# Designs tried in a protein design chat: VH-VL binders against q9fi13. Part 1

Scores and structures below are computed, not measured.

Target 1, 266 residues: q9fi13
Amino acid sequence: ASLSPEVSPLLRAAHHTVDNYVKSGMIIGLGSGEASDFAIRYLGQQLGSGSLHNVVGVPMSARSASEAAKYGIPLEYYRDGVQIDFAFHDADAVEENTLIAVIGRRRSSQEDDYILKQKSIVKVADEAVFMIKEEQYKAGLEGSIPVLVQSLNWLAIAEEIDDLYLGDAEVWRRASVENEGPLGGDFPIVTSDGHNILDVIFTTPIRSLADLATSLDKIDGVVDHGLIIKTRCTVVIAEETVVRSVTLQTSALEGGVRTYGQTLQK
Positions, changes and structure headers below are counted from each chain's first letter, unless a header gives other numbers; antibody chains are not in Kabat numbers.
ipSAE, averaged over its two directions, is called F for ESMFold2-Fast, E for ESMFold2 and O for OpenDDE. V2 adds 0.75 times the mean of E and O to 0.25 times the DockQ between the complexes of E and O.
[cut] marks letters that were taken out.

## First folded at step 1 (VH-VL; framework fv_lerdelimumab)

Design E1
Fold by ESMFold2-Fast, scan of step 1:
Structure E1 (fold): chain C 266 residues (1-266), chain A 122 residues (1-122), chain B 109 residues (1-109)
Amino acid sequence: as target 1 above (266 residues)
Amino acid sequence: EVQLVESGGGVVQPGRSLRLSCAASGFTFSSYGMHWVRQAPGKGLEWVAVISYDGSNKYYADSVKGRFTISRDNSKNTLYLQMDSLRAEDTAVYYCARDLGPFGYSDAFDIWGQGTLVTVSS
Amino acid sequence: SSELTQDPAVSVALGQTVRITCQGDSLRSYYASWYQQKPGQAPVLVIYGKNNRPSGIPDRFSGSSSGNTASLTITGAQAEDEADYYCNSRDSSGNHLYVFGGGTKLTVL
């Protein structure tokens, strides 16, 4: 029989990730999102049954911390110098071959906007896995790239970005969700560090996320962005009935050659 | 209702090959990891191999590694064990068994077939 | 060592409590699952994950775990409980490799 329509493809990706990458004794970066929720639940179940032991979670968001506590995962909060063996996370999209991930796109719920914290934990981890659906993995990505900017000059920065990608993208300052009650309103999101988020919405295919990251990093007033470049990473892709893994290939250094490819797990 | 039925056992000479099948019914076969476990006549249980629900991961006992291959066909709800280079000590009843929980490993085997006898004799 | 050790035989009087033990270094890291096997029949899972019973297993069956030892307890043993009992756990490598104990034959007097 076919898989139940109630079973998310991301559930299979999450279980695959825990089964293949998590070992007893590890310190694990706990991602945020639907697949990360499934991974956290499953990890908690493995700890409760005794199939895994001595695993500590480092949450990337309030959402992941809450989920981990609910399923009995011991937590350690991120500090400078903490060693993270492995991290898993959701991604909004992943560029084919380069495995550069896009995170932090606007969602209807908007529960969590910890772009900097999520990115830092993923980058610090010795190895990372992004869990995504098949339609999120491709070359020539379109859509929103979130850019964190200084609030003081946000309009000037937005205009500079608009000029840089004229004809290819629209720039919008991200607004908070409408509040229920007598004081409802629609205002710009301000991060804990006092910064705004610009959604740079590409309407034409982005040829290179690496080049995009480089060009954004050169703009005065850009604090960071939702592009993650991770040297040791695997993307676990949830297809309709199976899970596919793609691992970034790094050749032995021979004139600076790097290989981007995929590995199907047996 | 939930059922596993092994087949393909028989008498075979040392050094030859044999393929076992396990037909699953009454549950969503494609969601579960599957195991092979054997039992020599009058002896205890010995775990042989496991395959993940999607066939992407396989693990083998050291005694069979390099000689046996576990596989599955989810479209046919069937588990297989290809046994090459058979030895007298491979003589046993072979059971297929389902992992307790879907989409992962639960380290427990909740549904078992009735077994199929493999006799390796000259 | 990856070996799980069980006593080969144990006896219990009808209606009394019996404890079957399983010992091995892997039990420090992983819980045992327990299987009942009657002559000519396939094994039946009776306990998994420390002390969980599958649907249909009588509540007289319980499990416990401490250090390198796992135990299956039958409280108020009945004639139909006479069988071979096997423990199973993951081996100490941390991979999805499994080892069974040698089995314990339970006789109900």
Scores: ipSAE 0.000, ipTM 0.477, lowest interface PAE 12.0, mean pLDDT 85

Design E10
Fold by ESMFold2-Fast, scan of step 1:
Structure E10 (fold): chain C 266 residues (1-266), chain A 123 residues (1-123), chain B 109 residues (1-109)
Amino acid sequence: as target 1 above (266 residues)
Amino acid sequence: EVQLVESGGGVVQPGRSLRLSCAASGFTFSSYGMHWVRQAPGKGLEWVAVISYDGSNKYYADSVKGRFTISRDNSKNTLYLQMDSLRAEDTAVYYCARDQYYYGSGSYLFDYWGQGTLVTVSS
Amino acid sequence: SSELTQDPAVSVALGQTVRITCQGDSLRSYYASWYQQKPGQAPVLVIYGKNNRPSGIPDRFSGSSSGNTASLTITGAQAEDEADYYCNSRDSSGNHLYVFGGGTKLTVL
């Protein structure tokens, strides 16, 4: 059977992820986004029915914490040294073959500046799954790559990034949507850790997200960025009638990646 | 627990051949590229060769290209180095090491090493 | 083939901080990985990327990278840190894909 045209394609991806990757006794990183909301709801139902037991969630955002509490998932908050068995998350885009994820792009309906927490939880987890739509999985990604920078010298950092990607990207300091208003003021978002966010908007295809991440990491004053590079990673791709998964195996000789996919039909 | 155990070293005359083996355990051998790295007595580490996870791609240091052949048998979890036309300067401890690239670090790694096997090329 | 240059020897007093450096053009493109080798033993990975430690490596070991230079720092050096330290980097310019530095012998006084 086919799904209603109004049903999110991410629902099946979320259920597939919980069914195949979550086991009783696990500590689970709870992602943020539409697919993560479906996964949290479904996980809560499995715990309520007794199909799963002794599962604890570590929320990546206020949104995921709220959803988990609503559906009865016990929570532990992230701290240094926490052991996480598995994490699921949404991504704005994923690079084909490398499975490098982009997170933290500006969203019109939700403003969440938890890039550092989300990235830390995904990276510390033993294994991670990104749930995305088919259109978000491609080579030659364009668009915004969020970069967390020191606030005191943000302009100098922005100029260095602009110089590095001259002709390929535009660099903008992310403004608070609430403060922008008709007066056009520049009121920057400041994260809980006191950093600014630069949106590095690529207008030409990015050849390698791995090379981009390395280059950004080497810039003095860059705190972090929205590129997540995870060695034990699977991407669950939501298509109209099927769910496809692609799992990363890493080897330096193969450009650091070997990928293969599985397709499940209904 | 990842383990790599080299064997096959010994004393050989110049111009002769030797075959080294590296037995792997504790991980999915067929998922990783593998390296040979050598160290001459009292000298530093020198990369020798690498082979891809499926054996389809091989690369060699300029000093050994045309004389050494890297290969693997994934059914036996074993890496090999066939060394032909040996020279005195090939005298070294030969280590096998597992290949890894951690994208988040931008680093190419030799994350696990064997204990090494000594090859002495002398008249 | 690119070259990675290390000082052949450095000394540090017990409990003090030492920095071992590695320099080469490949470090502009790739982070170094660092290996500790004690006499008669195989090398052990101690630092990779900008500043990552494998499980079991003490937090007194740290890394840094800037331009064509990578550094390994040992804060509060201990007797067991006496060893040879090697940096390594990827070389993508030809068939010789990996290059090690010449090694630095660390003596803890």
Scores: ipSAE 0.000, ipTM 0.438, lowest interface PAE 13.7, mean pLDDT 84

Design E11
Fold by ESMFold2-Fast, scan of step 1:
Parts: structure tokens; C-alpha cells; sequence
Structure E11 (fold): chain C 266 residues (1-266), chain A 122 residues (1-122), chain B 109 residues (1-109)
């Protein structure tokens, strides 16, 4: 839809995403975040008007479930074997050209959504879109990379990560209360599966998220992390007056065949 | 061994066209991104264009955008550069160079041809 | 477009260490690669990424990167190292995907 220049860039990105990727009959992974809230609202409006029909949402978070219910989107909850045609999500950052997304950075000190569920839904979907602001799309990303770890021996895992990125990152166990220090005090976040979250906070530019993902995946006791490598994905970048989309497509084969495309839309 | 051999250079008048070729051997040409890089007489290297392994993605330096077209024929192991609306400032040795991956965004070029001289003069 | 800046010339005595420097904003995000070019010859890749040498490149060549600066170090320079050296990196701006530095002429005395 046509939007005024005064409207939020993320609203434009959300509408663009729904308009170009959502079709009647789809089962859609519903992301979490500001742009996802706009996308859910808009999707609900399209269903209410009859412009779309037979769309079911699979929510990635309690936030997305609540928003979907508010705007009348039928829900199906994620379980193994569910078919998801398309997913949209917010990302904290996306690496330029590789389109590797960072998710799961702390958005609120009072409420956190689980990384594993969000990542699983995005990876299972046939195609995914990340909606971000222009400033979040760059090479040399800094900041937190969340790492999901076994609670048994979390300290040993944290020490191994700290040693690996000494001088480049700080490792903090995420607490339910902000500013509890690197060990997380007495109130660590525990996921539904009983795991802790380590925030690996890079203070120097990360030159390769792919290398970082590979290194983290090799550590015994690392369950998963906030880096998403999705073979069929598009990043919808909200610029001041336009929306730009960048698509990465790659084969399932190791070392795979890759394509890169860029589309500018108003 | 990897070999890249450029051809098609010569003297051409401003405003005219010229097509360069690069014959590749010694590697699986269809699996790698390829670059054109030029060097004006007595000057430094200037990146010109890149093409992905399958020809689906192409990018150009601002100085040649809209005038030059990079292409490839994987069945012939040959890279091309179609140069239109040539200017005196396009005078340079043109090198064909191999990227390290199938990706357009490979961070270096590991093998280079000997170059072919293009002189644009009136 | 992003720019990579190199000093135009540097000299080193035979057997001594020389550092050739490349500076630009793109180097905060991407590693530089280094090329050696001798008169009348095509460029030869000597360092790629932070500090990787292609097969056949002597171990006296090494690379480093910090902030917006990348450096090529030749430890124990030899007469055959006399050449022009170019840094290369990805351009962080627009459609100009790769950029070379202006080159540094190394003279071995």
C-alpha cells in the first residue's frame, strides 16, 4: 500500500512484506518485533477485508500470538512436522551481502522471547523475510550475539567462548533483571527447555558471521545461537522514503550455489 | 595450472565500441565469479566489474556503469567485457581475474591474466 | 565511493623490515588483500584476508589489520620484493563493490 512520508519506515517494510510474500492459503510464521507487529496488524486487516483468505499464523512468541489474536488471525502452534510456507521476522542486524541475521538481543528488561523457537520457525519455513532499518544492514557488525547453552556447565562454556574471543568480546549470562553483572546474579534467564542465554558482546567489528556461527557450533554445550543462516531469505530494508529488498538464494548442497539480488521499491 | 588469457584489445576512437575476451583453463570456470580490473598507463589498479558463476549477478564500477557489460559463456570457458561509448579515460591494460568463490562478493582475486591494452584516442 | 589511501613510495634496506599501510573506512568492516606488481607483469596476490598467504608466497610476507588500517609487512626484505604493492577491499558504499588503494612503490636499497 501507498504510505505517506511521515509514516514509520518499518510500517512501509511490513506492508511491503505482506503485499509481496503473503498469499491466500498460506501457513505463515509470525515474527516478533516492531515491524512484525505492523505486519500482523496489516495481515489481519487484509483477512478482515477479504483481500486474503485461508491464512493461518504460527507465532514465534507470546507477543506475536497476542497481536495475531487481537487482529483476528487464526493460529496454529509450532510443533515438529508443521509445514510453514513463509515467515517474517524482525532482526537485530543483518550482515551485508551474506544476509546472515542476528536475532534474540535483549529488547526489554522485563520480558524476553525464546531464541530457539523463533529460529526453528524461520529455518523450517520455505522462505523467510527479515524486516530491518537501513542502519541495521552493514558489514562489521558489533554488539551482542546471544548464545543458548546447557545450564549444566554454563560457566565452563562461557569461559571457552571468552577465551576464543578474548579482546574482541565480553561474555555475560543474561539475567531476568538487567545489570546483574556478567554472571547474571541469582536470577539467570532459563528457557522452556532449561537452557541459559549468554550474551557475547562484540566490542570490535565481527568480520564474518559465518565463521562466528561455525566456531560457536563446535563448542560442546552450545545448544544454538542468535545467528540465522537461511538459504531462502530476503531482507526488506526500511529506508527514509523507500523500501529496498535484498534476496539471497542458495542450494542445499555444502559450499552451495548462491545468488544475490537487490530490488529497490517505493 | 590456472591460466587466463585476455584478447580483443587495440586502438579505438572515442565513442566507439570494443569487446574483450578472457579464455580460462585449468579450473572449473563455471564454479567461480570473475572480475575485470584495469590499469591506466603509469597509474594504479581500478576494479571494473564482476560476474557471478552463473551470470545471474553483475556489478560495475561507477565510472563504467551504463557503458560496459560483463558476460560469460560457461560452455566455452570464456569471460567477456563489452565496452560501449569509449572515452579517452578508458585507456588502460584490462586484466581478467578469478574470484575465490561462486559468490559475487569474493574478497580477493587469486589468479590474473597478462592483460590486454585498450587505447582510446582520436 | 569509499577510498583506500596508501603512501605513494617507501624504501627499505636489504634484509630490513618494511611496513606498507592502507587506510580507509571500509577496512573497519572488511579485511584487505595485497597484490605485488612488477614492471610489465600482472598483479600477484600475496596476502588475502587478515593474514593468509597463497601457496608459493614466502613467509616473510604478513598482514595485519586494526580499525580503519591494514598493513603489509615484509620481514627481511629481499631485492626481488622491489615492486608496486596494492591493497584491495570491498567498497562499503553503493554499487562500487571493490576498491584498490593507489599503490605503494617499494624500493629495496
Amino acid sequence: as target 1 above (266 residues)
Amino acid sequence: EVQLVESGGGVVQPGRSLRLSCAASGFTFSSYGMHWVRQAPGKGLEWVAVISYDGSNKYYADSVKGRFTISRDNSKNTLYLQMDSLRAEDTAVYYCAKGPYDYVWGSYTDYWGQGTLVTVSS
Amino acid sequence: SSELTQDPAVSVALGQTVRITCQGDSLRSYYASWYQQKPGQAPVLVIYGKNNRPSGIPDRFSGSSSGNTASLTITGAQAEDEADYYCNSRDSSGNHLYVFGGGTKLTVL
Scores: ipSAE 0.000, ipTM 0.383, lowest interface PAE 19.4, mean pLDDT 83

Design E2
Fold by ESMFold2-Fast, scan of step 1:
Parts: C-alpha cells; structure tokens; sequence
Structure E2 (fold): chain C 266 residues (1-266), chain A 122 residues (1-122), chain B 109 residues (1-109)
C-alpha cells in the first residue's frame, strides 16, 4: 500500500530484502549506501513494532552505525570471531551470471578501511544480499576497481598493475577530493592501517572479474581489492515497479546437477 | 560426509523427562543453526524447535513451548533437546536437521539424521 | 500460526507429469521448500526457494509459486519417485517459525 510507483525502486528492493531474508534472532551485517539506509530504517521499524525480535546489527561503516542508532537497532562491532548470519549491502556494480560485486569506488564520503571492513563482514556472513539498480547489473563491466596496497612500495605496485593491464586500464593513486588526478600536489588518502588506495580504471570491458581478482591477489604488496566473490549470494535488482532477485547458481556439471547457494554434498 | 546421529529415545511414562542428543560431523557445526522436527507414527512432519549457530536464540513450536528446551555444545558438535512434562501426544520419531541455504523460504533443512523414537505411554 | 494445505494423495502413470500443490497464507511472503520421504527413511530436501535443486536431485523435479500457492512438479515420473512429499514454509510472525504441510502420498502406477 505505501509502496506505490512514486517511491524509490531502491526502497522497494530494501523492503523486499528485509521481508525475505531477515528473521528474528539474527546477527546482521549492515551495509552502507542508499538502499542500505532504507533497509536499516525498515528493520528498525519492524523491531519497534515487535514484528521482529532479537536482531543485532554489525555496521560496515560509520554511516550504517549512525543510521542504525537513529532507528533503534542494537549494535555489535566487528571483531575476529563474530558470527554473522546475514549481510546486506549496496554495490557499485555486479557482474551478470557470476554475481561478483564491485565495491569501494570513490564517493563524496570516504572512510578508513572501507574495503577491508566491508569485505570482511560480507565474506564472513553466512549469506549476503546486494541491493542494486538495474543499470548496475551487466556483463563486460568497465570503470574503477579499487585496490588496497602497501604504502612503502605503492609506486612499484602501481607500475606492475599498469604493466599487466596496459591498454586496458589506467592506474591512479587516490587523493583527497580537492586535488584528484595525476597533476598538481596530490595528497594520498592513507587508511588507518597505513595503506594507499589505487583506482584501476578499466576503459575496456573486463572479460572476467574472477580472473582479475586472482591476478590482483598474486601481486606482492596488494593487501585487498574491491571485488567480492561470495558463494552464498543473492542480488536484489530494483526496477521501476518491480523487484527482481538473482541467486548464485552452483552447478556440478560432471553430474549435470544444479543448486543455488552452497550445499554440503559428499 | 555430513552425518547427524540422534540418540536418547526410548519408552517413558507421562509426566517424566527425556533428553535427546544429536552428534554432528562432516561440517562446521558452530556455523549453522540446528532444528528438531518430529513425526508421530503414521502422521506428517511437525517442526519443534530451532537454536541459532551460537546458542543465543531459541524458538519453539506452540505445542512444546515451556516444556522443551533446545541447547547445543559447539565444542562437542552436539545438539540437545531436553523434554520435560512428556505427554502421550509427544510420541514421535525425533529428527535433528541442519540449516542449509537461507533464501525467501527461510532456512531449508539440507541434512537430516535417521531419527530416534520417543514413546510416551502409561 | 499459519497452516499449509496439501491433498493427502495423488497418482501418476510411469513417465507422465504430476503436480503436487501446497496452499497457505504464509506462501504470499515466503517460498516453499519440498521434502521427499520414503517409508522408514528420513526426509530428503528436493526443492528449496522457489525452484532450486540440491546436488543429486534429478532435473525432473521443479518448483513454482503464485500468490498463496506453491507447486512441486515431477516431469516423467519414475518408480523411485513414489513417496510422501511435504511442503515447508516460514511462518510470518511469532515464535512458531516453520510450518509443514500435511503431506501428499504419491503413487506411481
């Protein structure tokens, strides 16, 4: 009734995600972004009305922590050994069919350790949902893939990445919003753990995000990157009047059997 | 190989207590919620209880609320069901079941034990 | 708590298609999962979510959902498909979180 054609598609995606994936008793990874803000607000309302009970949030950002506090969601902060039943997050893009998500592209709001913290929470969760707009779901992704690197050797690491993707990508060290780019007195962003961020900007379609992730992981001095490969993953795609969901399909092609999500076949 | 092995069933008189155990192997027990599901002789399946992966949250079917207690010991990979104030209508095969994939069905139950028979009779 | 309604019995000829239905208000909010149970054996998950098969479940099993109704379809029924089939769904609210249908006995003629 309140979800008319006039409301945001991401609001519908957020409500769909909470309604279908959140149950009482869960510890929930709270993502960051427009859709996550809607999901946090709605979750808080469900807790306030008694429709959901005993839900604790683990915030992925100061933004999500602030929103959760505003709407009365109890919080627990991420640390080693925290068990997370479910996580929802926004994504900058998602690769069609593989459901590999891209996160951490430059925003007006920057946060320390955003790639490591967000990625760790999503990876440790039993299941994750990415809420995106239709335009963000496609094959042959282009654009920035953020890469977290050791500061001492950042230039050598940047040169190695540039050499690997020569003709396909540009490599730039992320600077403050005032002096972005290779010209002028750039001041690099340094994360709380002392790392730099390289924006690897692909100008040609990336054939395989999985291969890209493997290649980046092999480079000495690369700490992590904005590619998330999640086995139990669903993408909730906001269209104008409907919500479409796509769940990662796992196949045993030798046996011809297909499943969605992870199974423990022996 | 995922295995769930129930034990502790038997014949018991009304009003008495019984504790069921479920020994789990072949998966990371501490990462999954666990359920008890029962089936009376010749009847259908009835969900009984669930416990979260860390034991912090527990839910019960209306028919057993206040009489049964679900618990787990993650260091021993073991699930328990403490059954107090047993009634004739509690007579059933009790299955332990592992949570599988979470989706818009809630949790599916991807692996089940063989079951253990509880008979409540005078 | 919600209830799920299934017909108690259905028959199908060998090699033909059969549809088993499950109806209840919870199915407006949640998809059904389906379990196969043979005499003296534990239930086996055959469909979860709307239409997903676990590893080892033949392609002839499929699921569908519309409104307050969920269906399990077996295309080209085999003798080994003779069993009881149960739908299961999450309850909308309260402490009784999961509800099973009454079960449908499938006979393969």
Amino acid sequence: as target 1 above (266 residues)
Amino acid sequence: EVQLVESGGGVVQPGRSLRLSCAASGFTFSSYGMHWVRQAPGKGLEWVAVISYDGSNKYYADSVKGRFTISRDNSKNTLYLQMDSLRAEDTAVYYCAKEGYYDSSGYSFDYWGQGTLVTVSS
Amino acid sequence: SSELTQDPAVSVALGQTVRITCQGDSLRSYYASWYQQKPGQAPVLVIYGKNNRPSGIPDRFSGSSSGNTASLTITGAQAEDEADYYCNSRDSSGNHLYVFGGGTKLTVL
Scores: ipSAE 0.000, ipTM 0.399, lowest interface PAE 16.9, mean pLDDT 82

Design E3 (at its last look DockQ between E and O 0.01; V2 from the best seeds 0.00; counts 0 for: pae E 15.8 > 2, placed apart)
Fold by ESMFold2-Fast, scan of step 1:
Structure E3 (fold): chain C 266 residues (1-266), chain A 122 residues (1-122), chain B 109 residues (1-109)
Amino acid sequence: as target 1 above (266 residues)
Amino acid sequence: EVQLVESGGGVVQPGRSLRLSCAASGFTFSSYGMHWVRQAPGKGLEWVAVISYDGSNKYYADSVKGRFTISRDNSKNTLYLQMDSLRAEDTAVYYCAKDLPFAWGSGYFDYWGQGTLVTVSS
Amino acid sequence: SSELTQDPAVSVALGQTVRITCQGDSLRSYYASWYQQKPGQAPVLVIYGKNNRPSGIPDRFSGSSSGNTASLTITGAQAEDEADYYCNSRDSSGNHLYVFGGGTKLTVL
């Protein structure tokens, strides 16, 4: 079917992702965000029409589960050891050339507790797609990198992170949006496993997300972070009228990316 | 509502000591870093000291380091500034100020007390 | 110790836009916060980070940052905006140190 000129770029990216990566019989990780909402809706429509069959969704968040239920997608809860054939997700940003994704930046309070689940589902999937806008794909990323930390020693961990990135980042413990205060809350968000989330807000360009991930992983008390390094990864980039995809090439001699573009027309 | 009320200011001679207090209410005092900021009459703001939520970390402006000691009593919701070896240049209104929720090292002060005047003069 | 430089005074006509600037090397590393102070009163936080407003601060107040410069913009200045404005930043010359600008006196004509 043809799309109108006024269609959201992320809608086109979502349809492109489902059309090119989802096949009948798959177990699919269902991402969280605007593009994932479009992808879930479209997937539900394909299942309802019979264009796709025998697809089961594994939701990465309460938002994803709710959206999938609304559009009639059969669900299975994530547990360690399940096989996931494909996952799609929104990313807050993606580093150019490496395709390392940043997830878990504060968009709404509902999504804040799900960084570990989102990251686990994306990483265990055989293949993953991140759907982003053009301005989210670049080198020298700035802004929040969420870091999941043990709550008992959160301040000591925050101080270690602050010292490590002195002059380059501000460290904030994420708070609930329901309470008083500039961040929308006076009390920390506590994940299901009892952890806090530190937002490490880079005020200068990050030279290497891979180096950042390695550095964060070495800190005692850091449980995980919002950086996803995925070997079988494609980024679907929504531009005003064009959907472009970039796929990691894992050649032994030449590390690099392949590019693919598609223009949708009326 | 959040309130910070400073007390303990007054006139003191050079070389003497004075202790300021800041009584906090309307928020979970034990969860926030606290600061002292001063302002000399007719002059601008000058940051003085900070203390972490649990009192384990303390930092001072170079102008007061070794002479002033910041402390807190979370059971009483009270912040203190012990000022030793006072000098004429320490004359100022002293404000206590609260960190933004869970910001570490940023120095964003979302609530301030009304201030208490310290005059170092004979 | 680093410094943050502000012009000592600026004027704006009622209903017009004014921009107050803060400049210093620390602003390359950390975002500024801005404080409004009226005579005889404690400072009030009006902007923190790049462009965040605390609850209760009118949307005519906005912030921006580029390189070593941070700016506070008041769009459609009102009479009650007449005050001293101070920028503050974490001091890039030391750990856990903070520095205020000298302050800018805003006069609303």
Scores: ipSAE 0.382, ipTM 0.713, lowest interface PAE 3.8, mean pLDDT 87
Fold by ESMFold2, look of step 2:
Structure E3 (fold): chain C 266 residues (1-266), chain A 122 residues (1-122), chain B 109 residues (1-109)
Amino acid sequence: as target 1 above (266 residues)
Amino acid sequence: EVQLVESGGGVVQPGRSLRLSCAASGFTFSSYGMHWVRQAPGKGLEWVAVISYDGSNKYYADSVKGRFTISRDNSKNTLYLQMDSLRAEDTAVYYCAKDLPFAWGSGYFDYWGQGTLVTVSS
Amino acid sequence: SSELTQDPAVSVALGQTVRITCQGDSLRSYYASWYQQKPGQAPVLVIYGKNNRPSGIPDRFSGSSSGNTASLTITGAQAEDEADYYCNSRDSSGNHLYVFGGGTKLTVL
């Protein structure tokens, strides 16, 4: 089903995602964020009405689990070996054409612990959808790229990253309270796995998220980062009045990347 | 090709108001934070204010907070400084400055205007 | 507040190397930017970040930092380098506030 263009753009994107990508019988990774909340609520309604059946959710966070429980979605919790047919998630930004997604910019104690889990579930899923606002789909992205690092040597790791991107980015250790300075104050974030989060804050457009991901992956002590490269993914873009989608794939049958657009109205 | 041209300076009595403008060209104005910096005659540089690319965030030096208002009109590529309750110590050349290709707040001022003189005198 | 301290004046013999220093607590967290101002002219950015030169700035200008101190180095100083030099940095509060040093008059002998 479709919604009037006057309704929230992210609500429209969430309904589009469920309507076009969720099928009965699926095991679905349940993302975190405003659009994911809307998608979870709608999925629960579809299960309750009987329009969908035999759907099981795998939540990416405590937020996702709470929303799913509220709307009666049967849950299976993430563990090694879980097969996931499809996952949807809010992205903070998506690079045009490559569809590389940025996650983990949301500064919340509940969300900070789940960056790795969110990335893992998206990567394990057969297919993924990222839901974003139009202004977050572009080339030359700026802003924070979160990087999870070993806490013992975090400063040396931060200095190495700073050297790579001097003049283009600042490196800040994420704090429990905002604006505690680049060292993270007296109480820096420590994830349940024992990692610090470094925000690599670009104030100059990033030329290639793929090159950035490669450079970060090479740094000793970097555990992971908020850049997701997913070969079978679609980005659902919430424009002001319509929804557009762009699909990326590299299957042997197609040998490349393709793009789709879907319009509800102009 | 980047150009910044200040205007609106002049002689004004204490307690009066004045509005400065800075016309920008040669770059995508709406993508960058903008600053005002001043220099009193014979003195050093003093940062005054910054505004984010979309105008949603504004910060001021303590010396002008509550009296000055920075603003921008991205449709006209123009930066403004509204100066109220002017004092003798506000006498200075006022420069507008662009952040080095950052959208918001690096503080590396890569392009400057030539300045406009504001004189606050009885 | 976050104060940046510069020596008021420094001299260098033509063709020699000079360092202009800037000291403050905020420099432990943020790099300085450096501005050259000649009489009657607007300031010009000469060094930003760790050691980046904007387009058109001669190779003889370089920057460095250690602890709470930033330095601007001019190697092979020329007569045209005679100017006032200002450092600038963000306030250590993490807010978008900025502070200039008091300036250093460079005299080329």
Scores: ipSAE 0.000, ipTM 0.409, lowest interface PAE 15.8, mean pLDDT 85
Fold by OpenDDE, look of step 2:
Structure E3 (fold): chain C 266 residues (1-266), chain A 122 residues (1-122), chain B 109 residues (1-109)
Amino acid sequence: as target 1 above (266 residues)
Amino acid sequence: EVQLVESGGGVVQPGRSLRLSCAASGFTFSSYGMHWVRQAPGKGLEWVAVISYDGSNKYYADSVKGRFTISRDNSKNTLYLQMDSLRAEDTAVYYCAKDLPFAWGSGYFDYWGQGTLVTVSS
Amino acid sequence: SSELTQDPAVSVALGQTVRITCQGDSLRSYYASWYQQKPGQAPVLVIYGKNNRPSGIPDRFSGSSSGNTASLTITGAQAEDEADYYCNSRDSSGNHLYVFGGGTKLTVL
């Protein structure tokens, strides 16, 4: 049955995610973004109706926490050692085939502080889903890659990154106010952990996000970045009339064979 | 230590009534949902009924609906099962079981009593 | 009403691994719990949720789920593990209804 065009594609993705991956009794990482809002609402509705029970949410942001609270989802805060059965999150982009996700592209100043938390929750979860639109699923991704750096030496780190990707990318430090230029002005964003955020803006297609992640990790002063490599990860792609699901399965238990599966849901 | 002790079982004729009790100790009885589960001789387990922590919600298996009534007295730490219109097929060991701490009606029964035998025979 | 199906009997050699499986539509939406029952005794919860063990349950017991199935795995079966095992889940037909599987008799050889 052709899904009504009047329904948001991301809403469909959210419903698909909850219906296929959430079971009663789960501890769930609650993502942040438009699709996650839909998923949280739907999850709350399912709990209210009795279709699901005993679900606990671990919010990845203040936004997700607020949304979950509104819809009556019990919450636990992220802590070390927490067991998360499943997590969903909005990705800014996903690399085709590898399913490496990009997160933390500037949406709001409030979200900047949660990049590390989001990444941590997704990584610790047994299984994870990224919800995206069709245009966000591509080979040869372009755009900004967030990089968290030590604030004390941010300029030196930025210069090193700039040199490394000369001609392919520009490096901008995030500012509290927009349009402050690449140095981030007098009021750069500083996370609660004391980090600056550099946006490495690629103007040419990135050949490999995996290589990029590896390269960034080798730079002194880089704390982390907005690239998530997750085993047992599914990307739910919201298309105009259908939801497409792509799953990366790693038989981590039996010797590291990666299997790719694609399921089309109409 | 959590203890559940069932009582009230016995031999009754079809059509008669019997009331079972389950005395609870070792935990805050009023904070947990409670269940009855029965087991016919030589057969499997059958869920019978659940009652919420405050007694405000009750649910029954179809096989006993309309005939059995689950209740509780939190002041006495006691669970009850009123069984009316008893049938031969109601013959079983009846267990009281406790919900896990995180929610009533979880469906996870972490503690069980030793059971009480109810025999319905002419 | 939802039904849960189990094999009536399985056997395992001492020290070997055995998996007891429960199947039913409700398991698509709900986690199962597993109960061990020895002759003349009350059932004992051994696994619940995704893979949670109550205190006192040996680590050789584990739970898993896939699709419409739930499984109890005993890794390194011991003689004392010989018992009947029942799965349980929420019934999909209504709120706060529950259903047991038919039980599996495990024999340790």
Scores: ipSAE 0.017, ipTM 0.581, lowest interface PAE 5.7, mean pLDDT 89
ESMFold2 (binder alone), look of step 2: mean pLDDT 91; pTM 0.939

